# Ledger of designs, part 29: VHH binders against Thiamine-monophosphate kinase (thiL)

Target 1, 333 residues: Thiamine-monophosphate kinase (thiL), of Prochlorococcus marinus (q7vei9)
Amino acid sequence: MLKEENTQEILHDLGEQEILNRLRKYMDYGQIDDDTALIKSYKKELIINTDMLVEDVHFSEITTNPNHIGWKAVATNLSDLACSGLEEVIGITVGLSAPSSTPWSWVDGVYTGIKAALNKFGGKLLGGDCSNGKQKTLCITALGTKGPLNLHRSNARPGDYLITSGPHGLSRLGLSLLLSDPITKSINVPNLLKEHAIKAHQEPQPPIKALQTLLKCKPYAMPWNAAATDSSDGLLEAIESLCRSSNCTAVVDHKNLPKHADWPSGKQWNDWCLEGGEDFELVVSLPPNWAKAWLKAMPCTKAIGRMKEGPAKAMWSNGETIQKAMDTKFEHF
Below, E stands for the ipSAE of ESMFold2; O stands for the ipSAE of OpenDDE; V2 stands for 0.75 times the mean of E and O plus 0.25 times the DockQ between their complexes.

## First folded at step 12 (VHH; framework vhh_7qbe_3)

Design y4 (from x1 with T100Y; at its last look DockQ between E and O 0.60; V2 from the best seeds 0.00; counts 0 for: pae E 2.3 > 2)
Fold by OpenDDE, look of step 12:
Structure y4 (fold): chain B 333 residues (1-333), chain A 119 residues (1-119)
Amino acid sequence: as target 1 above (333 residues)
Amino acid sequence: QLQLVESGGGLVQAGGSLRLSCTASGFTYDMGWFRQGPGKEREFVASISVSGGSTYYADSVKGRFTISRDNAKNTLYLQMNSLKSEDTAVYYCAAVYQWYLRPSEYDYWGKGTRVTVSS
C-alpha cells in the first residue's frame, strides 16, 4: 500500500498570486481586484489597505535600519492608496510583533520612521497593537479618502497608453549595493546612481505627487476612470496585473523601458528594471489624450507601450514573449 | 520657503567639544551640515535623511562628529568632539527634498554659525 505521501502544498510552491486566487472564495466577487478596499460612508468614500513587512523578507538588519522600516511601512501602504485614487491620508494602524529580546531603540526607531513618513505624506498614527513574537513583523492598515479618480485595474482598454511615473529597478540595485553584491561590484556604477538606488530601497516614496499630476492632467470632457497599480512587485507584474484584470494585451516597447539615465546596459539590468520590485511607481493605462497630457506635465513619466485587444498577457512590440528572469524576480514567498 | 537657523557656534579649545543646532520651519527634508574654512571652499560635513535612518560623514570628521535630528522639535544637531584647528569654519545647515551630498544640490541654507578652534 504505497502511502500516498499527502505532499501538502506549501506557500512557496504556490506563490503569492495563486494564494490570492485561492483566497478569492472567502471574499466578495471583485474584492481583491484592486490594491485597496473601497468603503462607502455617508460623507466620504474611504479606501483601506493592509500590508505586512516581515524581517528577512521585506527588510533586514544589513540593509534597513529601524527608521527605514517604519518609513517603508508607511510608504508601501500609501502607494497602494495612491494607485486607488487617494485624496487625503487619514492615518494608519500598526500591528507590531518582535522578540522580547528586541531593544527598545529598535521599536523607537521604527515609530520614528513612521512618524517622519506621516509628517511628509499626511495622516496620523491612529492606533495599533504590540506583541511578543519570534520574528519582527509589522502589519500596517492605512486609511484614506477617495478622490474623484476612479482607478481600477479593470479599467484598462484597448488603445490606451501604458505609462510609468518614474524609473524602475532602482530599489533592486540599491539592495544589491547594500549587500555588496558581486554583480554590482563588477561594474562601474556612477555615484549619483548609487545614491539614488540606495535611497530608493531604504526610503521609498509613494507616488502621491504622480497621482496629483495625473489628476490635474485629466481632460475636462473625459471620464474620471483609468487603470492604475503600483510597481511594488515589479514593473512586469504590474503590467500583467493590469492585463489580467482588464483582459487586455499589453504591448511593451523594449526601447522605452523606464530606466534611470545612468542605468547600466545589458540583459541583467533590463531584468532588474522589469522585475526588480519595490519601486512603488504608478503604472497606468490611460486614454491617448489623457496620456499625452500627463507625459507633457510630468517629465519623469514614460510611455512604455500600449494596450490592445487580446489575451491577458504582456508582450514585446516585436511580438516576442516577455521572458521572466527567475534569478532577478522579486518573490514574497 | 524653508527657514534654517544655526546656533551653538563659538570658541573652543583643541580637543574640546561643541554642539551645533539648526532649527527649521519645516522638517520633512533631508538635512546636512557643511562648513567653509578660511580660504577654503565649502565642504560637506555630514548629512541625515528625513527618517534619521541614513547618515553620512566626511572622512575628516568620521568618529568625531555625530549628526542627529529631532523631528518633534524641528531641530538638527551636530555633536562635534575632539575638535581640531582644522575644524575652524563657518558651519552651515542645509536642507534638500532628496538626499544629496553635494552642496550645490541643496535647496535651502542657513546663514551659518562660526566655530573657532584654538590651539
Scores: ipSAE 0.551, ipTM 0.812, lowest interface PAE 0.8, mean pLDDT 89
Fold by ESMFold2, look of step 12:
Structure y4 (fold): chain B 333 residues (1-333), chain A 119 residues (1-119)
Amino acid sequence: as target 1 above (333 residues)
Amino acid sequence: QLQLVESGGGLVQAGGSLRLSCTASGFTYDMGWFRQGPGKEREFVASISVSGGSTYYADSVKGRFTISRDNAKNTLYLQMNSLKSEDTAVYYCAAVYQWYLRPSEYDYWGKGTRVTVSS
């Protein structure tokens, strides 16, 4: 068995100066010694986002470890930037609050996960702060350049195809598997699906590649406008948001729900596909020629329906309004 | 094109230990170890996620093998303890952007390093 390193060191015993000294390896040389990060001038618009991950709200020791927490903190910020038309990630800052009894190995794991995500998606750790607090909390501010595409929920138009950038429901299934929920014990979930679902929950992938491909597929004559939103609060909520903002009806074909290849049949599983959260995919409304190009360029995308003139709601192809089956709305207050 | 190079194979007595390494030209992938014994199909041994937070092991090696990665050095490791004759195989490093465990789902493969366990 491998020996557990650093599980005996806690933040109280190290103190602020030693903690900052150890975090030095995650930053460019000398950056930890400066009060600010220097960012070279850009000729492009910049976009910025801040998200928080809070213990027992966004993560728990049962479902995630420190590496997952660090990865997720970056990925969720980058998903928000992607939905605003991100071109390149410049970097992030990290505010960390944790009890003094927290092992250093926990903090080191978080920053290992942060660095892994930055290495994959771009950007640098620009700086941050550490503080004592009763509840483990990460506050990530991410900065990137904006590309030419104006993404807005109100840009959907009747006649568009409704497309997702990837499968849905995986993170919700992963959560249930990690919690050993009875429903996952009483059903035959194929091993490959189990692994993919757990990975989707613990190490979500922001839709940066999907966005980049979408930009490259734009037909020359079309304006730099498209309708999109993310599905972090659920696919159905994303579709309804597009409908409300664009004053259009979304007509969804039940057969075209964006399911994993091994996704089980049945109402429960369709409900998780529609309403499960934390999938971090794009939900996009595109004219047919752009839609067809994107579908060809990125096989993980799926056309799930059409936008039509009509009241702002989501409907099945048989004309029935899609009804919420789960209480999946997340509200902090 | 991602390049994967294994090293650290050799002859080891049963009960012994060996550490395999795999260097990669890029390290933003989930990584795994596979092996192919004489006359057998290539089989999964272990995998580790890009963040290092998730590891998976074949039942035949649980408790004896440990997978790890050092992203700063672009290096994947497999620590093999309590080696048995049936662990004799060519060991392959593999990488995937997509979350797969089966050999047919991995995108990139090394050329392999031979491990021989003598009884």
Scores: ipSAE 0.502, ipTM 0.795, lowest interface PAE 2.3, mean pLDDT 87
ESMFold2 (binder alone), look of step 12: mean pLDDT 81; pTM 0.829

Design y5 (from x1 with T100I; at its last look DockQ between E and O 0.55; V2 from the best seeds 0.00; counts 0 for: pae E 3.3 > 2, unsure alone 61.1 < 65)
Fold by ESMFold2, look of step 12:
Structure y5 (fold): chain B 333 residues (1-333), chain A 119 residues (1-119)
Amino acid sequence: as target 1 above (333 residues)
Amino acid sequence: QLQLVESGGGLVQAGGSLRLSCTASGFTYDMGWFRQGPGKEREFVASISVSGGSTYYADSVKGRFTISRDNAKNTLYLQMNSLKSEDTAVYYCAAVYQWILRPSEYDYWGKGTRVTVSS
């Protein structure tokens, strides 16, 4: 006799029709059979963005599983919408390219993560496409309604508080832990911090609640304008982007860096807080009365500095320009 | 108001298996299992993220217990294999609505289901 062979279902063996049949459960009834999705929106401005996640560029088998990939794909898009003043998530479309040898369980995991994020943050899976390709790639287009706040990098003014919606560096620490980098083994990182960091890397939280509280705490007399960007490319890059777009100086107090409570001391750890990526927090410039209200309404926020007249740069409170220590700016080409 | 209802507890022989279930009235939470043995404080057993992608286990159960979730059915599971007398406890389902810096501070708790592992 012969041993039972463990045959993993792969996309080649299932074929397009069975793949579509299995994907039905992630969409409204009948939507998988339509070439388009009908969007019913009245009297609201719409915002749209598209992001790509590419194997060995944005994710890897070592650091993430399919559920994480699906969650990340939604969260990164929703973070971009939040930074543009999102009111309500309408939905997303998913373009997936993968080798025909890809297990169905991988695709099912990705869509499980997508659905979980949509269920938590709002919106529906509106449709998409699957194609054979040599490298696993997700392309997500997200659609939402724009709320009343004109949230743009160019809206910072001298006198504003510089605030972020949460701690920074956690995703970069999580990545380092998942890769078993020697740096994280040479310092005794508390177990709870390790767990938070890995979770932040694998299942980032887009700053939708932070945005909602920002809107609710706006003083009546303040205009519906504020400056923001996200920190997906790093906190320092976010701050510098605000400075460049608003033609202002950001003055950062080293003591007010937005660190986790158990964050280690030292230059490497400050560099990760400033320059680690994929934290997906808001970095916001607000007039003082609004800033005070937001800090009170949402305890995870932190005032990290002030905006002042001056050249478009980020400086420490002692006047020295904050210099990039890590060569981590992402470029596709 | 999140409601958590555990089931699947009972009497089992050492070396045996049980599957605990927890049905939730909403399922957009990180979820976990905790247990409290006779004369002991409540302790962490396992947790799973809202996407289902991240799991964590106490050292005492790693390799023997598996946490999973079925988001379509709003149900959390704990598959317990190779049970030992030390696993005798009331098992609680728990949920946290938003990420907090103290993972032991779950927001919502079930009433528990009793597991007894004999000799």
Scores: ipSAE 0.408, ipTM 0.765, lowest interface PAE 3.3, mean pLDDT 87
Fold by OpenDDE, look of step 12:
Structure y5 (fold): chain B 333 residues (1-333), chain A 119 residues (1-119)
Amino acid sequence: as target 1 above (333 residues)
Amino acid sequence: QLQLVESGGGLVQAGGSLRLSCTASGFTYDMGWFRQGPGKEREFVASISVSGGSTYYADSVKGRFTISRDNAKNTLYLQMNSLKSEDTAVYYCAAVYQWILRPSEYDYWGKGTRVTVSS
């Protein structure tokens, strides 16, 4: 009797996407097709997002001080709101768990960072809870009002321009530098790039300005519908997410990857650009006229490709499949 | 328009300490200190992020100077210890609304405060 080793599936083996897919059965249809949940009210439409930061997953003592943790917590959630057409930040709630041995200065630092981010980007701390735990964790729920932009991943259409609001890979590079990774030691990274990369990792900026400029650039006679997501999980993942939701093929131009001006050359670094996480840039699919206007208005934007009719996948302009680099991918599980 | 006002400059003996302050009309900016010595170009001294979590120092002042901020008071500080004659300069407070991926000047500058270190 071959004992069917009930190989209990573990979260690591499933991955985040599969976990989310399985969780769909507990929700209304389409509930998690966007980065936020839309709540309709008699006065305003609300958008809401919940995100978690976990020690040794999203931050560590080596790479992130308490102020950074607080900042990142806010920035991450606001990024999700932004890619859903945020008009105004209402505020956040904070669930905090930490070991009892944690010094108050850590908590104080976290909230200092939170407050700093809220002061800059808008909103207020609405409430929360604290508890003893074995690991330091933050659970943030952010609330905002929805603006006129209807940003849904499913809105991507054939013929659209694929555009990012800024460079990618900086956060990953920053992490590498902070960890004194041999990979980054092996090359001469310019000092300016080092600073930018480290700052990008420690103090990410939600793409609120990008959203505002996107809104301003909409042609008058054009509908308010567009497709957008953020690149928190990497550029490639963002692109693929748009494809999955819209059932379009993304054709990406290798020559037009959104690289920093001083970005190192080579496959390794291209991989970090594509698959490095926590860049928190907007990745959008826009009609041509809107795309052109946005590109003109915001110089940090980059057209990286186009959407076409076809299967839900991303591919290079030369027809080759975009291969994922296993070693460089940011993993949440 | 953001207004920056420096204070705390003066005459100090070598080896002494001085604390500079910069009051800002808004405090959602990355901020820094620069200095310009006699016959020298303006140079970077230190910077601090909005959250206060990130600080950077010029090599010449590392270990001697500490930059800090109090967001509740809208005030930037520079604690200068073990001062040297080479530290003699006009010190400027500067602010930038958001960090820029390209080399650029800070968006706002104070009028400066003079620090003189005597031997």
Scores: ipSAE 0.355, ipTM 0.719, lowest interface PAE 1.2, mean pLDDT 88
ESMFold2 (binder alone), look of step 12: mean pLDDT 79; pTM 0.814

Design y6 (from x1 with T100E; at its last look DockQ between E and O 0.48; V2 from the best seeds 0.00; counts 0 for: pae E 2.7 > 2, unsure alone 62.8 < 65)
Fold by ESMFold2, look of step 12:
Structure y6 (fold): chain B 333 residues (1-333), chain A 119 residues (1-119)
Amino acid sequence: as target 1 above (333 residues)
Amino acid sequence: QLQLVESGGGLVQAGGSLRLSCTASGFTYDMGWFRQGPGKEREFVASISVSGGSTYYADSVKGRFTISRDNAKNTLYLQMNSLKSEDTAVYYCAAVYQWELRPSEYDYWGKGTRVTVSS
């Protein structure tokens, strides 16, 4: 079958200058021509995070397309900032490495996804770099201002409510659906749950609205401290991290696991809710009055248990220690 | 309050093509097209995620209709090809905070644009 040359524009044929020219539309006027971005002086603390997304480690063409990859890269960075008490997103820088044979449409899709996420959550594309490499990688550094809330996983106290900002397990189910995993074929998963799960995996939502509402709900007399971490490595890991950092016991009510409304019953489904990962929600420990205010203000939140005096571990309400059931540990090296 | 304004409706012969547009006062939502034919319930046509990366189509239009969005122009499109008489309807642009297929869950709606397909 004959294929015409340049049926797909590839990076090799465009060259660095044309690539930069095409990227101008994603940046403020003139920014692409500068080696640095000017950030106006702030009299607030700044927070910064860097994450990498690597082909066949964090994404694949089976599960995502370029728009998803760009969106996800921003969203994961912003989730990290949210867990540190983000006030406003200032912007991001983007390092992109890809083979010279990569179609321009792939790069354009990635930047389309990046810009869509910035438009929704705030901030600007401040700059970046492109380079040749054998494996597609995307490195994003995100910069924001820190708000008044001191979020730290060591701030949990006995008597606190343990609350999630949203349902868990959706991203893991989405991955299973995209891979055509046998378990998802043998069970009649409602179409709405399928679409919610796939969306959660491909285009995660960082918990910025939940954080903003949490700030607004703080009772006046309480200090600007709360305990939080994100659930990107799984809900159970997030709970255990709070326990370790705060020297508290978390008592989780099995009936209150933060499930999607159509989430199936059974051990496998509970395991995915607890350990599925990549859900990018806040897991928060709050004094009761603040917790009740937040739960009322944000219907997607759910109280899943209480923090108690005791050893640093997670327990069910019946006294049994919550045991890890899935091998979800990921190591880069 | 997000405002949605459809355009591009009209009369077209069966087998023809038409492109609908929807402009929005803000464009940070998942977007969809719905339609309501004479004497019928409002039904889902197509949806597209805020990033543009995910699309979903009703079986009745799959392969014939293409949804797209241009976030820089705050505009949603529906390219309708190979039109059939059963495509005759008022077409509505709609927006939702959370990915959804059900009309009852969409938060913002346009006033609609009429498409008539002559046999």
Scores: ipSAE 0.459, ipTM 0.793, lowest interface PAE 2.7, mean pLDDT 88
Fold by OpenDDE, look of step 12:
Structure y6 (fold): chain B 333 residues (1-333), chain A 119 residues (1-119)
Amino acid sequence: as target 1 above (333 residues)
Amino acid sequence: QLQLVESGGGLVQAGGSLRLSCTASGFTYDMGWFRQGPGKEREFVASISVSGGSTYYADSVKGRFTISRDNAKNTLYLQMNSLKSEDTAVYYCAAVYQWELRPSEYDYWGKGTRVTVSS
């Protein structure tokens, strides 16, 4: 009797999306359909997000200074708030764990970065906790007020423009450069692009300005409803997320990928654009009139495709399936 | 409008050191130092991110100059060591709010402070 070794499923094998799907049973229906949780209060609606940064997953000593860690912790959370229609940042809480052997300068650096980001984007440190641990980790909860924009992934509609607020792949390129990856050494990357890429990885910017411009560009008689998410997990994942929530098909134009002006040519680099992750740009589905207005007002925006009626999937405009490059995909598990 | 005011310039002997300061009316910007020597174009010296976690240097000053900032004091610094005659220039403080939106030029400039290195 061959004892069926009950191969215990591990998180790596499940992947983040499956883990989230399984966790749905512990929550109200639709609770995790957005990047943030909406909290109704007597005066203002609140949006809240929790995100974690883990050593050797989201940062390392090789690629990230303590200041960067703090900055990233704030920026990533604010990005989630932004894609949910953030009006004002209230503040954050910080859960910090680190080995006892960790020098104070590291902690101080982290909080310096946190403070710098809060000073720039708004909000205050509301509190937190510290503990000894085996690994350096930050757990950030960010709170903000909801503005008039109703941004939900499920709001995508057939006929909408699919638009990104900026270029993609820079963070992945930055990481590669910081790691002295042979791939990036094999090509001639312009110095300006190198610097931009590295900075994008180390000091990501939440798309708050993009959100503000989006708000300003809304036509007067149009509802405040739109679909948005950020590209923290990659452009393709963002697009697919919109599709899953809205039950629409995204048709993406290969010629209109949101590439940096000096972005290298080739499949590998296209893959980094699509799946590199940690770009933290808005990926939005907008009605045509609103889309056109936003495109005009914000030059860094790019229409990359359209939404249509169909199954929840992303595809190329030529009808081909968008193939995922597993070796280039950003993975959390 | 952001105001930048440089200080700390002066006459120094070759091999000497000097520390420049720049005070800003706001300090949520990426900051940098530029210099313009006699008969030369304005050139990049160093830059530092808002968080202070990222720094960049021109090759000509790498290992000799250190850029830093104190956000609590709204002050940018440039520590210049092992000064050379070639470092003689007017040094300018500059700021940019978002580098990703302003890739070409900094948005705000100081009036500059003169540094003269004598042989």
Scores: ipSAE 0.324, ipTM 0.706, lowest interface PAE 1.4, mean pLDDT 89
ESMFold2 (binder alone), look of step 12: mean pLDDT 80; pTM 0.816

Design y7 (from x1 with L101F; at its last look DockQ between E and O 0.49; V2 from the best seeds 0.00; counts 0 for: pae E 3.3 > 2)
Fold by OpenDDE, look of step 12:
Structure y7 (fold): chain B 333 residues (1-333), chain A 119 residues (1-119)
Amino acid sequence: as target 1 above (333 residues)
Amino acid sequence: QLQLVESGGGLVQAGGSLRLSCTASGFTYDMGWFRQGPGKEREFVASISVSGGSTYYADSVKGRFTISRDNAKNTLYLQMNSLKSEDTAVYYCAAVYQWTFRPSEYDYWGKGTRVTVSS
């Protein structure tokens, strides 16, 4: 009787999406259908997000100094708030764990970065906790007020334009450069692009400006409802997320990928654009009139496709399936 | 409108050192130093991110110049060591919301401070 070794599923094998799906049973229906939790208060609606940064997962000594860690922690959380219709940042709480052997200068650097980001984007450090741990980790909870925009992934509709607020793949390229990856050494990357990419990875910018312009561009007679998410997990994942929540098909134009002007040509680089992750751009599904207005008002935006009626999937405009490149995918687990 | 005021320029001998300062009325911007020599175009010298975590240098000054900032004092610095005659220029402090190497994209500029390196 061959004892069926109950091969305990590990998180790596499940992946983040499956883990989240399994966790749904512990929450109210729809609780995690958006990037943030909405809390109604007597005066203002609040949006809340929690995100973690873990050493050797989200940052390393090779690629990220303490200032960057702090900055990234804030930026990541604010990005989630932004894609949920953020009006004003209230503040953040910080849970920090680090080995006892960690120098104070590291902690100080992290908080310096945090403060710098908060000063730029708004909000205050509201509190937190510190503990000894085996690994350096940050757990950030960000609080903000909800504005008039009702941004929910489920709001995507057939006929909508699929639009991104900026180029994609820069963070992945930056990471590659910082790691002295042979792949990026094999090509001639312009210096400006190199520095831009490195900065994008080390100091990501939440799409707050993009959100503000989106709000301003809403036609008067149009409802405040739209679909949005960020591209923290990659452009393709963002698109698929919209599809899953809205039960729409995304038709993406291969020719209209949101590439940097100096972006290298080739499949590998397209894959980084689609799946590189940590770009923190808005990915939005908008009605045509709103989409056109936003595209006109914000030049860095790009229409990359359309939403249509159909199964929850992303596909190319030529009818082909968008193939995921496993080697280039950003994975949290 | 952000105001930038440079200071610390002057005459220095080749091989000498000088420290420039730039005071800003606000300090939530990426900051940079540019210079314009006689008969030359304005060129990038160094840049530093808001957090101070990222610094960039022109190849011509790398290893000799250090850019830093004190956010509490709203002050940008440029430590210039091993100065050369080629470093003679008016040095400008600049600020931008989103970092760039292109002078034309910077949003705010100081009036500049003159640095003269004598042989």
Scores: ipSAE 0.289, ipTM 0.691, lowest interface PAE 1.3, mean pLDDT 88
Fold by ESMFold2, look of step 12:
Structure y7 (fold): chain B 333 residues (1-333), chain A 119 residues (1-119)
Amino acid sequence: as target 1 above (333 residues)
Amino acid sequence: QLQLVESGGGLVQAGGSLRLSCTASGFTYDMGWFRQGPGKEREFVASISVSGGSTYYADSVKGRFTISRDNAKNTLYLQMNSLKSEDTAVYYCAAVYQWTFRPSEYDYWGKGTRVTVSS
């Protein structure tokens, strides 16, 4: 006979009922046993989003641990809600697929990360489903109430400031550091920048505080309208999306790119700032008075350009169209 | 205002162990331990992210100290093993509410607990 020393409990050995019993601690009493979650009637509009995180597409054991995966799953959903004018997070559901050989500690870590993010940003774990599958996958649906701000990509107007809630490129740099990519090993990246980049990749922060500050600093006489999107697919894509949806030109100044204070100089680093992705910051178009108020109220924000009349595209201040240097289009099929 | 209360300090012989605790009135923060030795400036010891997934250690304590947190109990821990005389200091619990360009910059601090390593 053979007895594995210090063996981890795996999902196969626990079985579905024991897995559900262990997940109870992440939910309100009795919720895990219900087929549905009861949500109170609200006098407000509701907003909903669904995202998938797939092993070796959105995460891997090389770059993240289970706590990071659970946190990221919540944060990516909440970023989408924030860009739609989220007021309050109601909760999420979690669909989990994983091989039966998966250690329980992996599942427990994922839910620990999920719960930590919910505790910080609001909402409850409302329910979900677990299934056996060959590839680890999380499907998160997030539900919240819509606040007073009509926040849509189509609301940009000529004369607006183009502003972002934080620096860009950090998550892409973090990924490269975690993978030990040659380009990040061939230069001297400052240690503080390395730490910030890795944290940005592993535990992204949805722009909830940025949104709350944006609401608080709105000049009294201005309407509750602004244009925004997040930068999950990259800063340049976010800018171009605003342009397309609003039929405006964005004019960006090279010197105002939203770089980390220690961001290296050079084409590669500018390309990552513009196109790196997974930064989950707000990219916002605002009337000048509101823009100035937000910049003052939240020091992490940066004015990166102006919106003007013209074709739907992004241009440098010198009049040249901003060209994509990286292929950032990702198609699943 | 967030309140942080350290406990578990005391006198211990070199090579010994000590566990520090920090209780908080709310626990949705990145948390850390700092220390201030005699005649020295306050220095970073260890930190842990809100999710518990990321931990960081000063080089001087790597392999000897372990930071952990129990979010259900609003408690931060520092397990200190293989203590050396240079670990003698007042140890402070600290918290930062939101990520900044300086994630080690902390908004809230405890009053500290004294650790003395002798022999």
Scores: ipSAE 0.391, ipTM 0.744, lowest interface PAE 3.3, mean pLDDT 87
ESMFold2 (binder alone), look of step 12: mean pLDDT 81; pTM 0.827

